# VH-VL binders against b0r0t1r1705to1887, part 24

Target 1, 183 residues: b0r0t1r1705to1887
Amino acid sequence: RLRVLADVSGSMYRFNGVDGRLERSMEAVCMVMEALESYEHKFKYDITGHSGDGFDIELVRCDKVPKNNKERLKVLKTMHAHSQFCMSGDYTLEGTEHAIRELAHEEADEHFVIVLSDANLERYGISPDRFARVLTSNPQVNAFAIFIGSLGDQADRLQKTLPAGRSFVAMDTKEIPQILQQI
Short names: E, the ipSAE of ESMFold2; O, the ipSAE of OpenDDE; V2, 0.75 times the mean of E and O plus 0.25 times the DockQ between their complexes.

## First folded at step 11 (VH-VL; framework fv_ifabotuzumab)

Design q2 (at its last look DockQ between E and O 0.84; V2 from the best seeds 0.00; counts 0 for: pae E 2.6 > 2)
Fold by OpenDDE, look of step 11:
Structure q2 (fold): chain C 183 residues (1-183), chain A 120 residues (1-120), chain B 107 residues (1-107)
Amino acid sequence: as target 1 above (183 residues)
Amino acid sequence: QVQLVQSGAEVKKPGASVKVSCKASGYTFTDYYMNWVRQAPGQGLEWMGEINPYSGNTNYDEKFQGRVTMTRDTSISTAYMELSRLRSDDTAVYYCAREGDYGNYAMDVWGQGTTVTVSS
Amino acid sequence: DIQMTQSPSFLSASVGDRVTITCRASQSISSYLAWYQQKPEKAPKRLIYYASTRQSGVPSRFSGSGSGTEFTLTISSLQPEDFATYYCQQYWRYPLTFGQGTKLEIK
C-alpha cells in the first residue's frame, strides 16, 4: 500500500514562474504514475494532495488509477487547476500525518507514504523536527520525503534533520523511479 | 471525556528512583504523543521529554538524558516516567500532558500532577 | 536550545483592564507557539496554540498574535478568574521550551 502526497497549494502556482516548482511537482507525480504502471497488480497506490483547502485532496484513487497518458494528463491538470484556485495555506505536516494514520489502518504487507516536497518547509512555517517526528510516527508505515527541488542548500539541511534514509533529493525528476525502487 | 490520571505523591531519598504513571482515557492512547513536564516549587514549567505510545520512541531533553526513562503500556493506556539518581533539585510536581494532532499541537490535556519530594 | 523570554515577569492589573503579555523567542519558531494558564496548585491549561488559535472553551477575551520571534497574549477585559500565571511555549524544535512565566495579580 502506497500513498503519494503532493503539494498543490497556492504557493506552488504562485511561485511556479520563479522556479517551476509546480511543473516539477506535476512532473514528479507523472513519473510516479508511470513508474508504478507496471506494478499495479503488486502495489495499491493513491495520490493525495494538500493545500489551503485541506490535507486530503483526492488526485488519484487506488481503485481508479490512470491507465494511459490521457488519464495521467487529467491528474496533472487537476493539480494545476487546484493550485491556481485553492485557498491559501499549506498542510504538508497535517497531510503527512493524516496519510500515515489512514494507511496504518489498511491491510497490506507493507505501507509507504511518499511526500513530494520542494524542500522549502521552513519558509512555509513547517518545522523540520515536527516533520521528522511525523515521518517516524508509525513504524508500520514507511514514510519518506522526496525533495524535488532545493533553494540553495535547503534540501541538504533538511536531510541532516530528518532521520537517515527517510529523505531523498531528486533534482532531476527522472531520478524518482530509481528512488522508488530503493524504497 | 479525555483525561489523564497520574499516580500519587512520592517521597524519595537522594540517589533513589521514582516512577510516575499516567493513565489515559477517553481517547486512543497510541494516537497521541505523551509529554512529561515538571515544575519545581515556585518555579516555571520544564519540559522533560516525550514518548510516542505507538512506537515507544522517545525524545528527551538533554538535561535528563541518562536519568529519565519514558515507557508505556498500551494494554492499559498508561505512560510511565522514571527518573533515577534523584537529588533534592528534582523535587517538583511532575505532569503528563498529551500532545495534540493535525495542527492542534502543544499540550492540550494535562494530568493532575504528581508531587515528588526528594529529601534526606 | 530556543530560549523563550516573557515580559513582564510580574503584572498587576484590575478587573476590566486590558492586559498584554509578550513572549520572545531567541530564534524564529514560525507559529509553533502555545500559551498556557496555570492557577495555584493546578495543572496548566492550554489557552492558545499555533500562536493565535484559541483552545475550545476558552473565552473570546483571550487572543494570541505574532509569528517568528515575537508573540503576544492579550486579555481584552480582565476577569476575576483570569488572575493566574501564564506561560508561553515553543514546539518548533527540540527540546521544547517554556517561557519563565508571567504572574498576573490583582491590583
Scores: ipSAE 0.797, ipTM 0.905, lowest interface PAE 0.7, mean pLDDT 93
Fold by ESMFold2, look of step 11:
Structure q2 (fold): chain C 183 residues (1-183), chain A 120 residues (1-120), chain B 107 residues (1-107)
Amino acid sequence: as target 1 above (183 residues)
Amino acid sequence: QVQLVQSGAEVKKPGASVKVSCKASGYTFTDYYMNWVRQAPGQGLEWMGEINPYSGNTNYDEKFQGRVTMTRDTSISTAYMELSRLRSDDTAVYYCAREGDYGNYAMDVWGQGTTVTVSS
Amino acid sequence: DIQMTQSPSFLSASVGDRVTITCRASQSISSYLAWYQQKPEKAPKRLIYYASTRQSGVPSRFSGSGSGTEFTLTISSLQPEDFATYYCQQYWRYPLTFGQGTKLEIK
């Protein structure tokens, strides 16, 4: 069982014209949906969002996964529209903690949480130490972070702070199935 | 309501160990991290470490690494802190303190404190 | 480690006064700052977390502000029960660290 978390906050919309952050996040979500489409028989997955309005924003239901480009485009349009109208605020820590607790109660052989995050955790006011603690808070749930966007010194520092094998720097999620298959 | 009750005062000799208990009530013990903080006479507060009562995982301040052990017994909702190879400058009041959850990770509930005196 | 320095270390004030205690972090801690009140021979009590969010049950005369490296605790109208020692504490990065304390006494 796999849950993917995406940032749909107002800051994603507000700063998108400056650094393209919302577009990168939408592209990452699209890549996740495409990467998992041939693994649907192996994975039961959903995608949820977090923003200033909360951390339980449903983007993709695990029982209604998009099957074509039209349906995937609707997911991306939902992300864009939500980010345009929501309040500023970041629920990354809260949403990740919630997802881990919720999945721990579900019946499955393996539980996975993947957090799509900006490499700029500190700019968002998110403590890397607290994020690392949340990712490892429940040994029954394998939680991972994927940092989207430009590589740089900050991404390198964040990977050193986070537990080994619990973070990736990529815009392409093709490595996720490889890691899951190793388990 | 939420309450943390610690074990009573202790007097120890240098070189001994002390184990302080912290009994939790009024909440789901395994949902919240537990911290240990000490305060020497006339001094400020000093963080010693934390434990996840769900998993038993710990994170200690480097100053205490190798001397402190934090454990818990989930069946009786009790956390423990053991400090070994005691020195006279370990004389302090030792507090357990619970964190909140969902991003609220500052210490929201404190035990009454346990005075540990280390003297020859 | 992140050093937390409070000012003043000692403050004398009268009932009804407005007081401000400041706390400076040696590096940015965003808003990961808490304020605690400690009366003699008692455990600390959390007043404020996340720099400005008041703990449930704390009187509205207590307020916190600041972000980054500079933070303040303000008591708008001192009451007799407010005379205590106040500590700031960062929880941005391990190890968690406290300010040295500000003792607030009656003038």
Scores: ipSAE 0.488, ipTM 0.801, lowest interface PAE 2.6, mean pLDDT 81
ESMFold2 (binder alone), look of step 11: mean pLDDT 93; pTM 0.949

Design q3 (at its last look DockQ between E and O 0.83; V2 from the best seeds 0.00; counts 0 for: pae E 8.0 > 2)
Fold by OpenDDE, look of step 11:
Structure q3 (fold): chain C 183 residues (1-183), chain A 120 residues (1-120), chain B 107 residues (1-107)
Amino acid sequence: as target 1 above (183 residues)
Amino acid sequence: QVQLVQSGAEVKKPGASVKVSCKASGYTFTDYYMNWVRQAPGQGLEWMGEINPYSGNTNYDEKFQGRVTMTRDTSISTAYMELSRLRSDDTAVYYCAREGDWGNYAMDVWGQGTTVTVSS
Amino acid sequence: DIQMTQSPSFLSASVGDRVTITCRASQSISSYLAWYQQKPEKAPKRLIYKASTRQSGVPSRFSGSGSGTEFTLTISSLQPEDFATYYCQQYWRYPLTFGQGTKLEIK
């Protein structure tokens, strides 16, 4: 059982013109969907977003995963539209907590939560230490962070704070499939 | 009603160990981190560490590393704090305090405190 | 460690007064700041968390503000039961740290 948590907050849209964070996030999500296509029978996965509207924004349902590029594109369009029109706010921690808690109650051989982040947590008032604590809050759920970008050395700094093996840096979104395979 | 009930006062000699218990009730014990905070007579509050009752993972203040051990018994919703190699400056009231979640990470419920006196 | 400095350490005021206590962090802690009230021989009581969110059951005369490194606790109109010691606490980074406290006394 796998849940991917994506940031679809307003800041993703607002600052996309600056650093392309929304585009990168969308690419990352697309890469995840593509990477998992061949493993649909092995993995039950969903994709959830967080924004100012809440921390449980449905993007991909586990019972209705994308089957083709058209359906994947629809997911990306949803992400884009949501980030454009959602209320202000970031619920990375709450979203992660929620994901871990919900997944922990589901029957599976293994449980995984992957948080896609732009590694700009502190700028949005998210404590790296608290994030680390949340990621390790339930030993039954393997929670990881994938940093899809880094301004300066933000991702590196976060990796130093986060438990070893619980964070990955994907400067190129094409690295995500390899990261997923490592998890 | 959510409450934390701590064990009774302790009197110890220097070099001894003390183990304070904190029994939780009125909520799911494993859903909330448990903190331990002490307060020397006439002094301020000092954070000692925390435990995740679900996983058993702990974070200690470096000041207490090697002397403090936080544990829990989930079957009876009880957290424990053991402090070893006691010295006179360990004399204090020791509190357990529940830490919230979902953005509420401060300590919202406190035990009544346990007085630990270290004297020769 | 993040150092939390409260000011003043001691404050004398009268019933009905507006009281402000300040807490300064040695580095930015965003909004990860809580305020506690402690009366003699009692456990601390949380008043404010996340810098400005009032605990349920806490009178509206208590308010918290600030972000980053500067925070304030304000009591708009001091009541007799408000005379106590107040502590700020950061939970941004480990170890968690408290201010030294502010003792609010009757003038």
Scores: ipSAE 0.719, ipTM 0.886, lowest interface PAE 0.8, mean pLDDT 92
Fold by ESMFold2, look of step 11:
Structure q3 (fold): chain C 183 residues (1-183), chain A 120 residues (1-120), chain B 107 residues (1-107)
Amino acid sequence: as target 1 above (183 residues)
Amino acid sequence: QVQLVQSGAEVKKPGASVKVSCKASGYTFTDYYMNWVRQAPGQGLEWMGEINPYSGNTNYDEKFQGRVTMTRDTSISTAYMELSRLRSDDTAVYYCAREGDWGNYAMDVWGQGTTVTVSS
Amino acid sequence: DIQMTQSPSFLSASVGDRVTITCRASQSISSYLAWYQQKPEKAPKRLIYKASTRQSGVPSRFSGSGSGTEFTLTISSLQPEDFATYYCQQYWRYPLTFGQGTKLEIK
């Protein structure tokens, strides 16, 4: 069982014109859906968003997985629309903790949480040491971070803190399918 | 009622070990990290490390690596801190302190403290 | 390691005074700063977390401000029970570190 967390906050929308952060998040989600296209039998997955409005915003249900490009585009439109109208705020830590807690109670052979991040954690006031603590908080839930398009101090510090294979850097969203194979 | 109740005062000789207990009540013990902080007489506060009571994972200050061991027994909601090869400058009050819930990670509940005296 | 430096180390004041204690971090800690009050032979008590959020049950005369490297605890009108030692503490990065303390005494 696999849950992917994506940032759909108002700051993603408002600053997208400056650094493309919403566009990158949408690209990352699209690559995840495409990478898992043939794996539906091995992974029951969903995709959940976090924003100033909350951290359990449903983007993809595990029983209603997109099966073609048209359906995947609808997911991306939902991300864009939500970010346009929600409050700013970052709930990465809270959302990750919530996802780990929820998945720990689900019956499955393995539990996975994957957090998609643009690695600008310090700018958003996210302690890298606290993020590492959250990712490793429950040994029954395998939690991972994928950092898109940035190496920054946060990504390097997190990779040093976690066991091997618990954080990854994707310099381009095209790298995400290969990274998911390692997970 | 959230409470942390620590074991009683200890007097030890240099070279010995001490193990301080911290019994939690009034909350779900495994949901909150436990920290250990000490304070030498007339001095400030010094963080020693933390433990995740659910997993048993620990993170220690470098100053105490190799001398400190933090453990827990989830069946009785109790955390432990053991400090070995005691020196006279380990004389201090030792506190356990619970971290708050997510978004609120500073230490919100403290035990009453355990005085450890190391003298010849 | 992030060093936390408090100013002043010692302060003498009267009931009713406004008091300000400053805490500086050797590098940015965002807003991951807490303030504790400790009375003699007692455990510390959390007053403020996340730089400015008052703990439930803490009187409104206590307030915190700041972000980055500079932080302030203000007591707007001292009461007799406020004479204590005050500590700041960062929880941004390991190891967690405290300021050296500010002892607030009756003048």
Scores: ipSAE 0.024, ipTM 0.639, lowest interface PAE 8.0, mean pLDDT 79
ESMFold2 (binder alone), look of step 11: mean pLDDT 93; pTM 0.950

Design q4 (at its last look DockQ between E and O 0.05; V2 from the best seeds 0.00; counts 0 for: pae E 11.4 > 2, placed apart)
Fold by ESMFold2, look of step 11:
Parts: sequence; C-alpha cells; structure tokens
Structure q4 (fold): chain C 183 residues (1-183), chain A 120 residues (1-120), chain B 107 residues (1-107)
Amino acid sequence: as target 1 above (183 residues)
Amino acid sequence: QVQLVQSGAEVKKPGASVKVSCKASGYTFTDYYMHWVRQAPGQGLEWMGEINPYSGNTNYDEKFQGRVTMTRDTSISTAYMELSRLRSDDTAVYYCAREGDYGNYAMDVWGQGTTVTVSS
Amino acid sequence: DIQMTQSPSFLSASVGDRVTITCRASQSISSYLNWYQQKPEKAPKRLIYKASTRQSGVPSRFSGSGSGTEFTLTISSLQPEDFATYYCQQYWRYPLTFGQGTKLEIK
C-alpha cells in the first residue's frame, strides 16, 4: 500500500516563475503515475497533496488511478489550480505524520509513504531533524523522502540527518521511476 | 451530442441469458469508465459493475460475480452486459452509464434503459 | 459494503416549499457522495457530486451539504418540475451503493 505526498501550496505557485518548483512537483507526480502504471496489480497507491488548505487533498484515488495520459494531465491541472488559489502555509510535516497514521490502519502486507520534496526545507522553516523523526515515527510504515532538484548543501545535510535508505536524490525527474523501484 | 443508446426490450425465460448493448457517441469511448445499473419494478437503483473500455478490465458487485460478464467492442464504441442463469427477480430496467471526468466520479450520462422481463 | 439510508422514503409538498432529504452512510465516506434525480420512466439525472458541487445546468435551488456519515439535499423553493425520486450514492469504496430513494410528490 503506497501513498505519495505532493506539495501544492501557494508558495509553489508564487515562486514557480523563479525556480520552477511547481513544474518540478508536477513532473515528479507525473513520473510516479507513469512508473506505477504497469504495476497496478502489485501496488495499490494514491497521491495526496498538502497546502495551506490542509494536508489531505486528494489528487489520485487509490481505487481509480489514471488510466491514460489525458487523465494524468487532469491530475496535473488539479495540482496547478489548487496551488494558485489555496491559502498560504505549509503542511509538509503534518501531512507526512497524518499519512503515516492513516496507512498504519489499512490492510496491507507493507505500508509505504513517499514524500516528494524540492530539497528546500530550510526555506519552508522545516528542521531536517524534525522531518527525520516524522519519517521514522511508526515502524509499521516505511516512510521515504525523494528530493527533486539541483544538488546543493541542503541535499548533503539532509542525507546526514535522515536514516540510511530513507532519502533519495533525483537530479532529474526522469530518475524517479528507478528510485521507486528501489523502494 | 454525448449519448448512450441501448438495445431494445427483451423477454426471457428462467435459465436463459441476456446481452444488453450500449452504443456510445459524441465522445472518445475509451476515455471513460462505463457502469451498469439496474432497477427492478418499483424499486431503487442497484450498481452491477463497471468496465474500463480501454483495457477491458472489470469490477463486479459480488452479488453478480459468476453470472455477469461486461465486455466492449472499441471498433464500434459499444459496451455489453451479459447476465446468465436468469431468474424472475432479474426482471428490471438495465442502464449503462458513463463515469464523468477524472476526479468527479459521478455517472454523468445515462442510456435510456433496457427492460428485461424474465417469466415462465 | 457501505449501506446508504435515505429519509424520508416519501414526501409530499407544495410549490414554493423548502424540502430536505437526508442520506446516512453506514461508515464515513468523507464527501464522496452523489445525488441523482429520476423522473418516472426516465433514466436518472446527476444533480450534485462530491456532496455539495452542483452539476452544470442544475438550478440553484438545489444544494447539497454534509460529510462523513450525514448528508442533506435541499430544494429551497419547490417547483412543479421537481416531482421525482431522489437517490444518494456513495463512491468512497466498491461496490458503489445507492440509497433506497425518496419519492417527492408535488401537490
């Protein structure tokens, strides 16, 4: 059982023209959907968003995953529209904790939570140590972070803080399918 | 413009099978799930199952598992529902219904219904 | 399976009245609820999806509310063309299930 968390906050929209962060988040979500498309018989997955409006914003429903590129595009349009009009704020930590609690109660052999992040936690005021504690908060749920973006000192600092094998760096969103297979 | 046209009324004897067709027009047939819903005389609506017309994959209500088969022919944009080993309590109007756009999973377009009567 | 229970089963009201129909789910379905209108001898018509979002072309006198296990369809000023049977339907989990229906008779 797999839940993917994506950032659809207003800051993603507001600063997208500066660093392309919303576009990267949308590309990452698209790559996740494509990577899991042929494995639907092995994986039950959903994708939820977090923003100033909350941390349980449905993007992909577990029992109705997108079946083609047209439906995947609608998911991406939903992310874009939500980020444009949502309340300010960031719920990365709260959303991750919530997802871990929810999945722990679902019937499955394995429970996975994957957080897609642009590796800019300091800009959001998020402590790497606090993020690491949230990711490891429930042993029944295997929680991971995938950092998408350019290399920088934030990626190095985050890897030192997070347990081995609980964070991955994707230099390009094209790397996401292989990273998911490793998880 | 968008419409679903079903096959005509049928009268069957117990133990027989019925196959109802649902021809889609005005949209890309393989882009939308198709549902089948029935309604016994004077009764409410009962979901029977669905088919993904792109892949052919189906999900059935357990009540009908083993008796219902949902198929499609993408070359003529037509969905089919076949119900076997008919009983008198299968007498109903059978509807096909298209699922709406991704994210708002309401049945947004319905066929006119096909009356199936099962009597000895 | 998630069972949907509507109340009342039958309702008679005058033109201009405010009408309320309630739908209760046997477990939480968040906001994943549709409302349909069905006139005699016709296929159902979608009114509201996701508990409160009105379908395009549906008159503003129809509104939906609720979440979790309790949901309400309201017709604020009943019109003669509103005589019909109304169904709620959950789409939180398979199998999809409908309420038993509420038959609304005008005058």
Scores: ipSAE 0.007, ipTM 0.556, lowest interface PAE 11.4, mean pLDDT 79
Fold by OpenDDE, look of step 11:
Structure q4 (fold): chain C 183 residues (1-183), chain A 120 residues (1-120), chain B 107 residues (1-107)
Amino acid sequence: as target 1 above (183 residues)
Amino acid sequence: QVQLVQSGAEVKKPGASVKVSCKASGYTFTDYYMHWVRQAPGQGLEWMGEINPYSGNTNYDEKFQGRVTMTRDTSISTAYMELSRLRSDDTAVYYCAREGDYGNYAMDVWGQGTTVTVSS
Amino acid sequence: DIQMTQSPSFLSASVGDRVTITCRASQSISSYLNWYQQKPEKAPKRLIYKASTRQSGVPSRFSGSGSGTEFTLTISSLQPEDFATYYCQQYWRYPLTFGQGTKLEIK
């Protein structure tokens, strides 16, 4: 059982013109969907988003995963639209905590939560220590963070703060499939 | 009703150990982190550490590293804090406190406190 | 460790007064700050969490504001039951740390 948590907050849209954070996020989600396509028989996965509207925003349902590029594009469009019109707020911690709690109650051989983030946690008022605690809050759930497009210095700080092996940095979204294979 | 009930007052000699219990009721014990905070007479609040009742993982203030042990018994929804090698300056009221979840990351429910007196 | 400094340590006020307590962090803690009220021989009570969110059941006269390194707890109109000691607490970094407290006394 796998859940991917994506940031679809308003800041993703508002600052996309500055650093392309929303585009990178959408690319990352697309890479995840593509990477998981060949493993659908092995993994039951869903994708949820967090924003000012909440921390359990449905993007991909377990029973209805995208089967082609058109369907994947629809998911990305949903992400884009949501980030454009959602309320202000970031619920990275809450979303991660909720994902872990929810998955922990589901029957599976293994449980995974993958949090996609742009590695600017502190800028968004997200405590790395608190995030680390949340990621390790349930030993039954393997929670990881993939930081996308992180600056070198930010990535180094996060790697230092977060538990070893629980965070990955993807400077290019094309690295995500390889990262997923490591998990 | 959500409540935390702590064990009774303790009087100990220097060098001894004390183990304070905190019984939780009215909520799922394993879903909330439990903190221990102490307060010396006439002084402020001092954070000692926390425990994840589900996993048993702990985080301690370095000040207490090596002397404090936080544990829990999930079968009876009880958290324990043991402090060893007691000194006179360990005399304080010790509180257990539940931390909220989903953004409410504050100590929202407190025990009544346990007075620990260390004297020769 | 993140040091939390409250000001003032002691405050005398009258019923009906507007009271402001300040908490300063030695480094930015974003909004990861809580406020507690403690009355004599009682356990602390949570008033505000995440800098500005009022605990359910807490009167509206209590408000929290601030972010980064400067935070304030305001009591718009002091009531008799508000005379107590107040503590700020950061949870941005381990170890968690409290301010030294502000004792609010009757003038």
Scores: ipSAE 0.856, ipTM 0.927, lowest interface PAE 0.6, mean pLDDT 94
ESMFold2 (binder alone), look of step 11: mean pLDDT 92; pTM 0.940

Design q5 (at its last look DockQ between E and O 0.05; V2 from the best seeds 0.00; counts 0 for: pae E 13.9 > 2, placed apart)
Fold by ESMFold2, look of step 11:
Structure q5 (fold): chain C 183 residues (1-183), chain A 120 residues (1-120), chain B 107 residues (1-107)
Amino acid sequence: as target 1 above (183 residues)
Amino acid sequence: QVQLVQSGAEVKKPGASVKVSCKASGYTFTDYYMNWVRQAPGQGLEWMGEINPYSGNTNYDEKFQGRVTMTRDTSISTAYMELSRLRSDDTAVYYCAREGDYGNYAMDVWGQGTTVTVSS
Amino acid sequence: DIQMTQSPSFLSASVGDRVTITCRASQSISSWLAWYQQKPEKAPKRLIYKASTRQSGVPSRFSGSGSGTEFTLTISSLQPEDFATYYCQQYWRYPLTFGQGTKLEIK
C-alpha cells in the first residue's frame, strides 16, 4: 500500500517563477501516476497534498486512480489551482506522521509512504533530524523522501541520517520511475 | 445543456431481469464516470455502482455484486444498468448520475429516473 | 462501510426561518461530502460539494460547513421553494453512502 505526499502550498506557486518548483512537483506526480499505472494489481496507491490549509488534501483516491492522460491532467490542474489560491504554510511533518499512522492499520503486506519535497526544509522550519525521526518512526511503514531539484545541505544531512534507500534526489523528473523501482 | 435521459418505466415479475438505459448529451460522454442510484418507495437513496465510460471498468456495491451489470455504448453516449433475478424489494426508482470532473466526484447531473416495479 | 446519519429526520419551519441540518459520518471523511435537495417526484439536485463549496446557480442562502465527521447545511432564510428532502452523501471511500434524509416541511 503506497501513499504519496505532494506540496501544494502557496509557496510552491509563489516561487515557481524563480526555480520551477511547482512545475517540477507536478511533473514528479505525473511520473508517479504513469509509473504505477501498469502495476495496479501490485500496488494500491493514493496521492494527497499538504498546504497551509491542511495535510489531507486528496489529489488521487486509491479506489479511483487516473487511468489515462486526461485524468492525470486533471490531477495536475487541481495541484496548480490549489497552490495558486491556498493559504501559504506547511504541514510536511504533520502530514507524514498522519500518513504513517493511517497506513499502519491498512490491509497490505507492505506499507509505503513517499514524500515529494523540495530541498528547502529550513524555510518550513523543519530540521532534517526531526524529519528523519518521523520517516523512521514506525518499522511497519517504509517512509521515503524524494527531493526534487538542487541538493541542499539539509537534504545531504537527511541522507546521512536515514538508512540507505530512504532518501533520493531527482535531478531530472525522468529519474522518478527508476527511484520508485528502488523502493 | 448537459442532460441524462433514461428509458421508460418497467413492470417485471420476480426472477426476471431489467435493463435501464441512460442517454447523455451536451458533454463528452467518456470524460465522466456514471453512477447508478436507486430509491425504493418512501425510502432514501442507495448507491448501486459506477462505470468509467472510457474504459468500461465498473465498481459495484457488495449488495448487488453478482446481480448487476453496468455497461455503455460510447457510439451513442448511452450507459446501461441491468439487474437480474429481480425480487419484490427491487421495486424502486433507478437514477443514473454523472460524477463531476476528476477529483470532484460528487454527482452533479441526474437523469429523470426510471420506475421499476417487481410484482407477482 | 461509512454510515451517514442525518439529524433531524423531520423539520417543520416557516418561510423566513434559519434552519440547520446536521450530518455525522461514522469515520472521518475529511471534507468529501455533498448535499442534495430532492423535491417530490424529482431527481436530486446537488447544492454543495466538498463540504462547503456551493454549486453554481444555487442561492447564497444555502451554506455548508464541517470537516472530519460532523457537517452542517444551513439555510439562512427559508423560501417557499426550499421545502424538500435534503440528503448528505460521502464520496471519500467505497461504497458511496447517503444519509437517511431530512424532510423539511411547512409549519
Scores: ipSAE 0.005, ipTM 0.515, lowest interface PAE 13.9, mean pLDDT 77
Fold by OpenDDE, look of step 11:
Structure q5 (fold): chain C 183 residues (1-183), chain A 120 residues (1-120), chain B 107 residues (1-107)
Amino acid sequence: as target 1 above (183 residues)
Amino acid sequence: QVQLVQSGAEVKKPGASVKVSCKASGYTFTDYYMNWVRQAPGQGLEWMGEINPYSGNTNYDEKFQGRVTMTRDTSISTAYMELSRLRSDDTAVYYCAREGDYGNYAMDVWGQGTTVTVSS
Amino acid sequence: DIQMTQSPSFLSASVGDRVTITCRASQSISSWLAWYQQKPEKAPKRLIYKASTRQSGVPSRFSGSGSGTEFTLTISSLQPEDFATYYCQQYWRYPLTFGQGTKLEIK
């Protein structure tokens, strides 16, 4: 059982013109969906977003995963639209915590939570220590963070704070499939 | 009603150990971190550490590392804090305090406190 | 460790007064700050968390503000039951740390 948590907050849209964070996030989600396509019979996955509207925004349901590029595009459009019109706020921690708690109650041989985020957690008022705590809050759930498009210095700081092996940096979204394979 | 009930006052000799209990009720014990905070007479609050009641994982203040042991018994929703090699400056009121979740962090529910007196 | 410094350590005020207590963090803690009230021989009570969110059941006269390194607890109109010791606490980084406390006394 796998849950991917994506940031679809308003800041993703607002600052997309500056650094393309929303586009990178969308690309990352697309890469995840593509990477998981061949494993649909092996494990169940869903994709959830967080924003100012909440920490459980449905993007992809386990029972209805994208089967083609058109369906994947629909998911990305949903992400884009949501980030554009959602309330202000960031619920990275709450979303991660919720994902872990929810998955922990589901029957599976293994449980995974993948948090897609940029390396600017502190700028959003997200405590790295608290994030680390949340990621390791349930030993039954393997929670990881993939930082997308991170500046080297930001990524390095986060790597030092987060538990070893629980965070990955993807400077290019094309690295995400390889990262997922490592998990 | 959510509440934390701690064990009674303790009087110990230097070098001894003390184990304080904190029984939780009114909520799912394993869903919330449990903190331990002490307060010496006439002094401020001092965080000692925390435990995840679900996993048993702990984080201690370095000051107490090696002397403090936080545990829990999930079957009876009880957290324990053991402090060893007691000295006079360990005399304090010890509190257990629940930390909230889902953004409602910090210590929202406190036990009544346990007075631990260390004297020769 | 993040040091939390409260000011003043002691404050004398009268019923009806506007009271402000300040808490300074040695480094930015964003909004990860809580305020507690403690009365003699009682356990602390959380008043504010996330710098400005008031605990349920806490009177509206209590308010928290600030972010980064500077925070304030304000009591708009002091009531008799408000005379107590107040503590700020950061939970941004481990170890968690408290301010030294502010004792609010009757003038």
Scores: ipSAE 0.883, ipTM 0.942, lowest interface PAE 0.6, mean pLDDT 94
ESMFold2 (binder alone), look of step 11: mean pLDDT 93; pTM 0.951

